# VH-VL binders against o27280: the designs that were tried, part 484

Target 1, 266 residues: o27280
Amino acid sequence: MDSMNVPEVLEIKRIVEESESVKTFIFSWDFRREVRPGQFVMVWDFRDEKPMSVSLIDPVRSEIGISIRRVGEFTDRVHGLSEGDLLGIRGPYGRGFELMGRDILLVGGGIGMAPLAALADEATARGMRVDALVAARTADELLFLDRLEAAGVNISTCTDDGSCGFKGFAHERLLTLEENHDMAAVCGPEPMMFQVMRILDERDVPAQLSLERYMKCAVGICGQCCLDDTGFRVCAEGPVFWSQELSRVREFGRYRRDPAGRRVPW
Below, E stands for the ipSAE of ESMFold2; O stands for the ipSAE of OpenDDE; V2 stands for 0.75 times the mean of E and O plus 0.25 times the DockQ between their complexes.

## First folded at step 21 (VH-VL)

Design Ch6 (framework fv_marstacimab; at its last look DockQ between E and O 0.88; V2 from the best seeds 0.85)
Fold by OpenDDE, look of step 21:
Structure Ch6 (fold): chain C 266 residues (1-266), chain A 118 residues (1-118), chain B 112 residues (1-112)
Amino acid sequence: as target 1 above (266 residues)
Amino acid sequence: EVQLLESGGGLVQPGGSLRLSCAASGFTFRDYAMSWVRQAPGKGLEWVSAITGRGGVTYYADSVKGRFTISRDNSKNTLYLQMNSLRAEDTAVYYCARKSNYGAFDYWGQGTMVTVSS
Amino acid sequence: QSVLTQPPSVSGAPGQRVTISCTGSSSNIGWGYSVHWYQQLPGTAPKLLIYYNTNRPSGVPDRFSGSKSGTSASLAITGLQAEDEADYYCQSYDYSLSTSKVFGGGTKLTVL
């Protein structure tokens, strides 16, 4: 069931600097409104609105966290905010991750680790064994390592420049891992996810992947996030998809559509 | 020295049941997905079933779905295939095979023959 | 009818080069899934010959090579030897089928 479409104005309770370019904004949250890892919220800075994944779900402290990477005008403004400032939050929306089995593999790239961090917390709380492959361009861009470690997650890192862990891409590191998990959750750059998904499929590991697209309404009406050939709306049928679903999506890992609906390469 | 050894094959009547076993050694069994692949006499290879390393997820070919059950006991390094409601078309050599990290079946047992005949 | 199509038979004389094709579709090889090859000597279990399109396991001679392009893959055997007489199977993954692990129909290689 979708949440209300009216944004709730919330005070930024705390800001965690995750990296030079990523901040986590903490909000008080009424957990009568259920939120699942993999779901997203629409963040409104009273000028523009953008979808953001929930990276922290803490029922004990009655808090949620939204991790935001500084990548444009909107995020620039948001990153300029301080504790005590206000943001509009509506949601959560979309389909979140499902957990199955005993052992789970998380494969995340960059800010893609945000929803996976939340999933890691849930999985570990359920007593699951969690392995995480955390990828980034450089060591400084690796996210949530301390948090994951504290949760008991077994971490493997890889960086493009080799500054931390395996030198190379996530799919390359994955090929070197011999362990076979009961399921996997993947989130990051789409080319990464495409390669990772292929490997996981071939290894008989069922995988869920969180897809990112331009979203406007978040309620499946505007069609801006509609995927080619399938008619999947990322905001409604996603953002979390099973690998079998994404395999039918022509554009997956190949191209995306800009706000004008034009195809743009990854 | 990876080794896979199938057992449990034999002659069974249509509608009957049979349980195959595959004893694994020489590797960390729980880390690898395992599959059963069969080959009818004079025919090609057909994937039958797969199970993840920890046993949390199973897969079946449509031809055996609802009749066959794959399982594993990692404490015994053993893979199983419970075959119920056997049909003549199930007659084949059944191989257990290890799925590598590259997605290939890198090790195979010698197979056990299952014959379904009245 | 196999999802992956192989010629039922190929033949060559010792020392020659032979090629075995594996033709798939957009839902398997063409999608980007890897192709593996297996050798099955008469009366024996299959053996992994090529994995991940082009790689040879240890012990496999370099006269065996794999390639993949578009919706097809190919196994090449150079310097054909008598002991190469066997059945060869390609294998891949297909997202459109419940039998996601798909094998070719097999190719019988005869060394003349």
Scores: ipSAE 0.875, ipTM 0.934, lowest interface PAE 0.6, mean pLDDT 95
Fold by ESMFold2, look of step 22:
Structure Ch6 (fold): chain C 266 residues (1-266), chain A 118 residues (1-118), chain B 112 residues (1-112)
Amino acid sequence: as target 1 above (266 residues)
Amino acid sequence: EVQLLESGGGLVQPGGSLRLSCAASGFTFRDYAMSWVRQAPGKGLEWVSAITGRGGVTYYADSVKGRFTISRDNSKNTLYLQMNSLRAEDTAVYYCARKSNYGAFDYWGQGTMVTVSS
Amino acid sequence: QSVLTQPPSVSGAPGQRVTISCTGSSSNIGWGYSVHWYQQLPGTAPKLLIYYNTNRPSGVPDRFSGSKSGTSASLAITGLQAEDEADYYCQSYDYSLSTSKVFGGGTKLTVL
């Protein structure tokens, strides 16, 4: 691999404030490096480097967008940047979502809607019917609603506090939705994804789920992103997995790993 | 009122073919995954095949894979099972069943009998 | 041979309580997949009796109840009546099998 391991320094072309805690950073992108929904990039602020999902893929304008939630020191520094500032980007990495059939259900929790927003654009462009279940703790944290509506996506919302839509968890809202789909794509907190995956299995809906694990190399060499029962590396064999691949992993939905590879409860 | 009405059962010789139909009414057919479930005489229930609501994905039990084909015509509200290379062990009552959003088979037809005998 | 194990028969007198067990494994009930129960009266198609572990469809009396714990589930019938005489099947999902929709072998309930 030539440029895949070295960040390219890119100028922030535009910043979209998606919520109080989430911003989308838009960059010019050379699509000779193809990008698929569900793939990720490593974002380098010249001090530290973190994996981030691509939320916008626009070959016509030669742009990508990367949505980042403010959750710690790295993301606080990135949120402090302005248009014209520089970031290092390497990638894309990983296995993205595969589309099949005539319709798709998207189930996203919080920032997990980012890769699903990119997928929604591709699905609608292919003429698929798209339903989205968009979940968050509060109404102010629901992401991409206007963008999804403009794309023709049929939206159901749920919030933990009931401030918008269904009051409760995503899987509880899912059980009240009668329509069956040819496939589903799921991304969000791993406990939510575990509950949603089991419901989709039982409904005969094939599902792809996007996982996050600690990543250092992003190309599968270091082993920091490894799933404990399969040898799957999230950065190389994922981050998108089929539900049948994940059903055999005892850690999924039950615990996660820290940067040192130690088991940590959810 | 949800109704599922199977037809097309009968007597066939081993190696023969048969096509089952299930006419659906009283619900929006395209919104539901559908299955075939069979029951050999004096035996329990065995899932055979499933298809998603829009028909994009199909599933088969190992015992029938490669021999049976499930399909649906949503404009006619009809589910089909094409059964080829029939064997004596395929002898059963075949039920058309609807999959609920909770993953249960919430409505069943009355069944159609398939007998595979020389 | 069933992935889900049920007793082949159970009996009780009118008015009594009976239970029917459904024993699975870590790849089905123990993974957290739901359990559904079906009643099959003589000469008829199966009918959904309990869904998603504990829920009753409209028209099913509250003397029928379901529960799930660990790798097993149970159907309880209180106030047993003559018309409860039927075959009862549990059903779940097993991620380890290509034949993933799994039924128990069935339990014949006899009302004495």
Scores: ipSAE 0.833, ipTM 0.940, lowest interface PAE 0.7, mean pLDDT 90
ESMFold2, look of step 21: ipSAE 0.820; ipTM 0.931
ESMFold2 (binder alone), look of step 21: mean pLDDT 91; pTM 0.924
ESMFold2 (binder alone), look of step 22: mean pLDDT 91; pTM 0.933
OpenDDE, look of step 22: ipSAE 0.850; ipTM 0.922

Design Ch7 (framework fv_marstacimab; at its last look DockQ between E and O 0.92; V2 from the best seeds 0.85)
Fold by OpenDDE, look of step 21:
Structure Ch7 (fold): chain C 266 residues (1-266), chain A 118 residues (1-118), chain B 112 residues (1-112)
Amino acid sequence: as target 1 above (266 residues)
Amino acid sequence: EVQLLESGGGLVQPGGSLRLSCAASGFTFRDYAMSWVRQAPGKGLEWVSAITGRGGVTYYADSVKGRFTISRDNSKNTLYLQMNSLRAEDTAVYYCARKSNYGAFDYWGQGTMVTVSS
Amino acid sequence: QSVLTQPPSVSGAPGQRVTISCTGSSSNIGWGYSVHWYQQLPGTAPKLLIYYNTNRPSGVPDRFSGSKSGTSASLAITGLQAEDEADYYCQSYDYSLSQSKVFGGGTKLTVL
């Protein structure tokens, strides 16, 4: 076992309220341990442990940020924490995003914008042009807009209810955009990602997509996050996959496995 | 008024090289992925190569991979196809085509004929 | 042979309805990729006729229609006219091939 598998107890340095349901928890980070956008960490509240994407990577301030959406018992507890409280963090794990080309399109839905925000920072730092399609159910659920704007990202928004930007889903908005990009990074609800991926494939835009699955060990041992047919472990071979890889995954966009391993629809 | 105009076709011997050009006008060239599609005499359409709008990524059919190079100069609104090690089976009309936001080839040039023969 | 299968030829009399099928597989049409159709008049370059399964570009008459179901797509031409005599190609995307942009073999439409 690698020492990286031992949770480090870290103090919450700062909490940023991103939306009503999303908070970013900021920690001091020793960057001798490299972290890349698209990678995840296991967050331990001393009762349970959940995988969370890294949404902020700041080597200057020696900080990382983890954005967490309030969706269940674990996240409820975490959202109840204050600055100065402690969490266990182990990782980072998984394969992160790769940048290539001159311009990149980010397509994010809801909390899926978390890893993409980190990627946006890296891309802009490299001098890439970054366009972001930010999707959410409602305007108040749109994440990281100010942060992205400050970074020089060109933002397009869409909301299910039309409260901000394009009224409709991300794939629908994407179809209205004429500009072609060298690469795309996608993260959000899997049905969204499935639709977006097909459009990008048809546009000759190579795409990377970040999957979310139930993860237990994060080190490719337990098999809980294993994808059908391919044997891909989301925690090891992912969570970031190329579109070509996901095209081989039968369950992608169609169903997922619950903690008991049963097939459940999206 | 989108317009695509191919040039550079001609007769070449097997093993020879040829460079095709496609002059684009009537749209923001850099915003669109471009492709080359060829059609052998009396045959169907075959996709050959594609390049993203900014030119950062290229794609090739297996039949031409390693021999053909697609490129573009967005400052000149021009698409190129460098064809090396030409074979008889490469004989075809070569079309440049624009990829639309829906993934279709919405505009085509009139094509330029490439004949590979000894 | 083409990844997408089309009948090599179809024919109809003026005013009739003709249908051109495009049969794919689970890795292209069946996977959910869109189908596009092109018309190629004799001696001319292909022209986009139907895009994204069912949509007509401006200038394309409404007597042309596209549909998609399962692993197949279809182009329907109603009120067949003499000027419709041409080759028709379906096109889609296939994730299993390096030649990801795939065309049908083409269908020659003859107006009797």
Scores: ipSAE 0.871, ipTM 0.926, lowest interface PAE 0.6, mean pLDDT 95
Fold by ESMFold2, look of step 21:
Structure Ch7 (fold): chain C 266 residues (1-266), chain A 118 residues (1-118), chain B 112 residues (1-112)
Amino acid sequence: as target 1 above (266 residues)
Amino acid sequence: EVQLLESGGGLVQPGGSLRLSCAASGFTFRDYAMSWVRQAPGKGLEWVSAITGRGGVTYYADSVKGRFTISRDNSKNTLYLQMNSLRAEDTAVYYCARKSNYGAFDYWGQGTMVTVSS
Amino acid sequence: QSVLTQPPSVSGAPGQRVTISCTGSSSNIGWGYSVHWYQQLPGTAPKLLIYYNTNRPSGVPDRFSGSKSGTSASLAITGLQAEDEADYYCQSYDYSLSQSKVFGGGTKLTVL
């Protein structure tokens, strides 16, 4: 009865190979269901269901794109699909990014660049100046560089192994970037986001950060995506939070929870 | 050579208004967040207000919110602080300070004195 | 406490070592925010002395050093000189205040 809880079975229209381990799956989409950068969908392969970032929002072509990194059994199966194959899609869900001011800094780690790529398109369409710090472990894991450059985004890169751009962590590269911004949007590994958040706070840059937690219902009922201390549900009150909201949460950047709700280190 | 030069201080009665200016030179002004920091006579440092490099976002200490307005004109390399409804507790030297990429105040002006007294 | 606490004064003879403490809380230094230190000579504006916990700006002698542990930070000065007589402030960020920078109360260093 509630369309938010029932997957719509959609045909894969096109597949873009973003890297050896990341593919973007493109679907026709009826934009009477509005999609905003930072929202997520639940992707169902008829066996299991996982949250995935929306990386492309194109109302003119009536298309959305969902970027998926191959990391395990579910994503292996999805990566084995072809154009014309079917997937179930629920959503979109969650609170997306809010744009404000005259310029924005994007800081993305790995697949975390997916929602930021969608945000970059929206920001450039509004005439904002967009800078992006794109981070990965290695050069071949840097995502969306050509797309961001074509959109007029000013790109800085860093890799843990130094194979492209700055050698080191995203927060270390950020400290070498002297320009101040009206806002920032951050998505990637939570330890990276915690370090970046502290720097942005100290620079007087308001930041929005997109979190990932275990999700089951995606509509805020089951409690599996709750944060300690506040009771915030990542699927309902997030996944995008302001830094001020996250600073009240002791677990942020310290540990995560497994599907059974147990604390585990990052 | 980075220079920050404050002006506009003076003596006012409680409830009065005053506008401070800070002229900046020697760096790309629009790339840096700027702050006002004050120091009451014989007391320590207190942060007052901040503004982002492009001017899109402003911040205020609770003690001045609703009474003070920070602004900047990047075409003139100038930072401003409009102070309304002044109180005796606002008496201080007001410093213009630049925020570094490390979050520190790396350059300061000489300060301008504001005295609120009847 | 959400305020950075410094001793009101410290003193030392020329050539000696002194330390100045900066005690914070879980919402500032203890959360992981950086600590910066400023020197204010009599009648002058503050000057950046140490930034990002341990770094020295160009022109600051290596006899000034900073450290941070837990909810506290420390400024160490070795080989004291008469010119070091000044007020010293620590500064950090506190998420519990409305986007404010928190300064310590200041420490007057007297060179005997």
Scores: ipSAE 0.795, ipTM 0.916, lowest interface PAE 0.9, mean pLDDT 89
ESMFold2 (binder alone), look of step 21: mean pLDDT 91; pTM 0.936

Design Ch8 (framework fv_marstacimab; at its last look DockQ between E and O 0.90; V2 from the best seeds 0.82)
Fold by OpenDDE, look of step 21:
Structure Ch8 (fold): chain C 266 residues (1-266), chain A 118 residues (1-118), chain B 112 residues (1-112)
Amino acid sequence: as target 1 above (266 residues)
Amino acid sequence: EVQLLESGGGLVQPGGSLRLSCAASGFTFRDYAMSWVRQAPGKGLEWVSAITGRGGVTYYADSVKGRFTISRDNSKNTLYLQMNSLRAEDTAVYYCARKSNYGAFDYWGQGTMVTVSS
Amino acid sequence: QSVLTQPPSVSGAPGQRVTISCTGSSSNIGWGYSVHWYQQLPGTAPKLLIYYNTNRPSGVPDRFSGSKSGTSASLAITGLQAEDEADYYCQSYDYSLSYSKVFGGGTKLTVL
């Protein structure tokens, strides 16, 4: 049996409160098991299991971080945990981000900044110039700003209410930026990503986007995360997709499937 | 004042090679993606190739892929188009154009004529 | 054959309103990509006339306007003047053609 598919019970080593609704759970990690930014793990609280992006990859400390937004029953339970408590972690799964070029633009919305923060660390470590457009509804929901700044990332903020940085949506702020980059990585609300993708396409900036879908097995078997028309499994062929791939996905930015497989609007 | 000035055009035989240059001024060259757009005599506009501001990524129309190479030297504020295996259908005025932050070609050079003929 | 379809020619008298259509498909305009318009005077390089569907660069008169709906875009010129005689091109992006920038075939505008 592949050890990758068996949850490993890990102790929460540290909890970082990123915002009122987001916590990063730190775990000791054996880096003999490789993990890449953009990949996800299945988090098991011994009752339910949910896919979560890896937001921190620290080979020096032999740690990984998983950032989780409080949005439902599962995450409520997880947010109630303390350091020293246990969680089941299996993975990592999926296709992560690929870095290319000399500079990269990160466009993140809300918890979508989680995988991008990890990517930022890798990119800066490689000597790339990293610009990040960090978007949130309000200033207090902007994630990882200090961490990104410490890593040498050039940050531009965007908030819906204008409480910090540009007042408006990420795609609107993006239109005001004059500089083009060699590539972009995007993660956030799918409507945001859809708008951002089109702008980047038009700017000749190749983009990778991380999708979020309902995942059950994480190993490409159950089909719950299958994208319409393409047959792409978000857990197997994704969650990171190139813009060229997503252009073929009819549902991208338009609708999603609920756990029952029914179409629901964003 | 943004200026783009193409050069390097001329007459070449089929199968020959030519290298176009575009000298840019009046803006931070490295911040902008650049493109080549051509126009055959009496015909419409055709996008040929594009390159990102830092030069890390290039794009080509299918009609020129494998034959043309776009590059740039940001230290010289110059865009290049190496054209190999030229064909008669490559005959056109070649424009260099700057890609704006809105994705439009907001500035164009005056173009340089490339004629491929035996 | 151009990916974006324009009428080959349009004409109008001075002071009139003319419209140039740009018809695309679900892989370009219909997908949500923006449309830009260029004016090319005889013997000159193209000039950006409308960007991002409806916006005018500085120096472009307000008698030029752009619109987009569904899979099509349109350039409207009101108060037609003699100097408006030119070729007009729409431009967009198409993901189905190796992510190419695509132009319309161009429309020759004649001022009568």
Scores: ipSAE 0.837, ipTM 0.913, lowest interface PAE 0.6, mean pLDDT 94
Fold by ESMFold2, look of step 21:
Structure Ch8 (fold): chain C 266 residues (1-266), chain A 118 residues (1-118), chain B 112 residues (1-112)
Amino acid sequence: as target 1 above (266 residues)
Amino acid sequence: EVQLLESGGGLVQPGGSLRLSCAASGFTFRDYAMSWVRQAPGKGLEWVSAITGRGGVTYYADSVKGRFTISRDNSKNTLYLQMNSLRAEDTAVYYCARKSNYGAFDYWGQGTMVTVSS
Amino acid sequence: QSVLTQPPSVSGAPGQRVTISCTGSSSNIGWGYSVHWYQQLPGTAPKLLIYYNTNRPSGVPDRFSGSKSGTSASLAITGLQAEDEADYYCQSYDYSLSYSKVFGGGTKLTVL
């Protein structure tokens, strides 16, 4: 597995400033290695390696985009890079989203919109009707709105502080929306995803949700990404799970784990 | 005003087939998931089948899976239930019901009676 | 058998208060799924009475109220009237069943 899993060192082709705290790094990509919305890559800055979701999949231009929120030492260093600088990328890994039916609801919180933006592009290209509920703490943190609108996505926004759209949490906005969908895709803070999942279950809307867990090997060997109770490995059986798979997971929405494997409350 | 009207019930021999219809009015039909719920004489409510608003996903109770097919025609505001290989235990009043955004069945038709007997 | 358990019958005199219980488990009410209540008058279709645990649709009198605690829910009817004589069903969602949409077995309310 080591011999097939070394990072490929790639040049940053372009950087897009998505918000004050989020940048998208664009790389040339050989699509003989297919990438699906919801899969992830491991990004190596020559000191540390972190999983990141792919936000842009463009086979026509032979490009992928990886959106990164500045939240700590690793992401601070990456945000300091320029076009032409190098990053290591290995992957893609994991199970991506599956599209079904004639319409889809996307529910994204913060950086969780990244994999959903990639999914929106695929869904609209297939001729599906796409609605998106885009959530953030503040208006300045709402991601990909112009891109989604240009793709023909119908957007609803909500912000915790009410600075744009509905004031409140994503699940509260969802309860006020009457329109039913053939499926949903959800990514964001785990407490938000738990609340949204329950509502979608009750509405007869099948949902896929993307989880984050600590990862080291990314190929299912080291066990660091395992979920309690099921033994699901987020890097192998996920990161995208169907809601009925997650309803059997005791920890989902209840607590999280730090890099040392200790339980930490949400 | 929301209205749901079932039709197509009747007396059928075991192994026979029947097609139920539900005419909907007073709301944007394609925006709502719909269900069939049945009630055997003197018994409680039993969910039978559901379909999403655009019709892309269907659900069935184990007791009817493989024998019943739910469908909808959004251009005619009509929900259907095709019932094949009918059995005596399928005897019931069949209700058409609308699923709300809160997950409740907020509107029901008056029902149509299906009797399966030899 | 029903995953949600209701008493088969309850009774009360006009003007009294009655309650109808709905007991579930950790995979339905205890997981946080909502409870809805339906009234079925003799010979008629069910009618939504309470949704999302405590909410009343327009036209339902405020003498009907719902509550939820732990793995159970309750419907309370105050100021009991003759026209309240009906069957009452609770309903929720259960993630562990192949039949995810689940009704209680029903409770016959008799007004004395």
Scores: ipSAE 0.750, ipTM 0.895, lowest interface PAE 1.2, mean pLDDT 89
ESMFold2 (binder alone), look of step 21: mean pLDDT 91; pTM 0.937

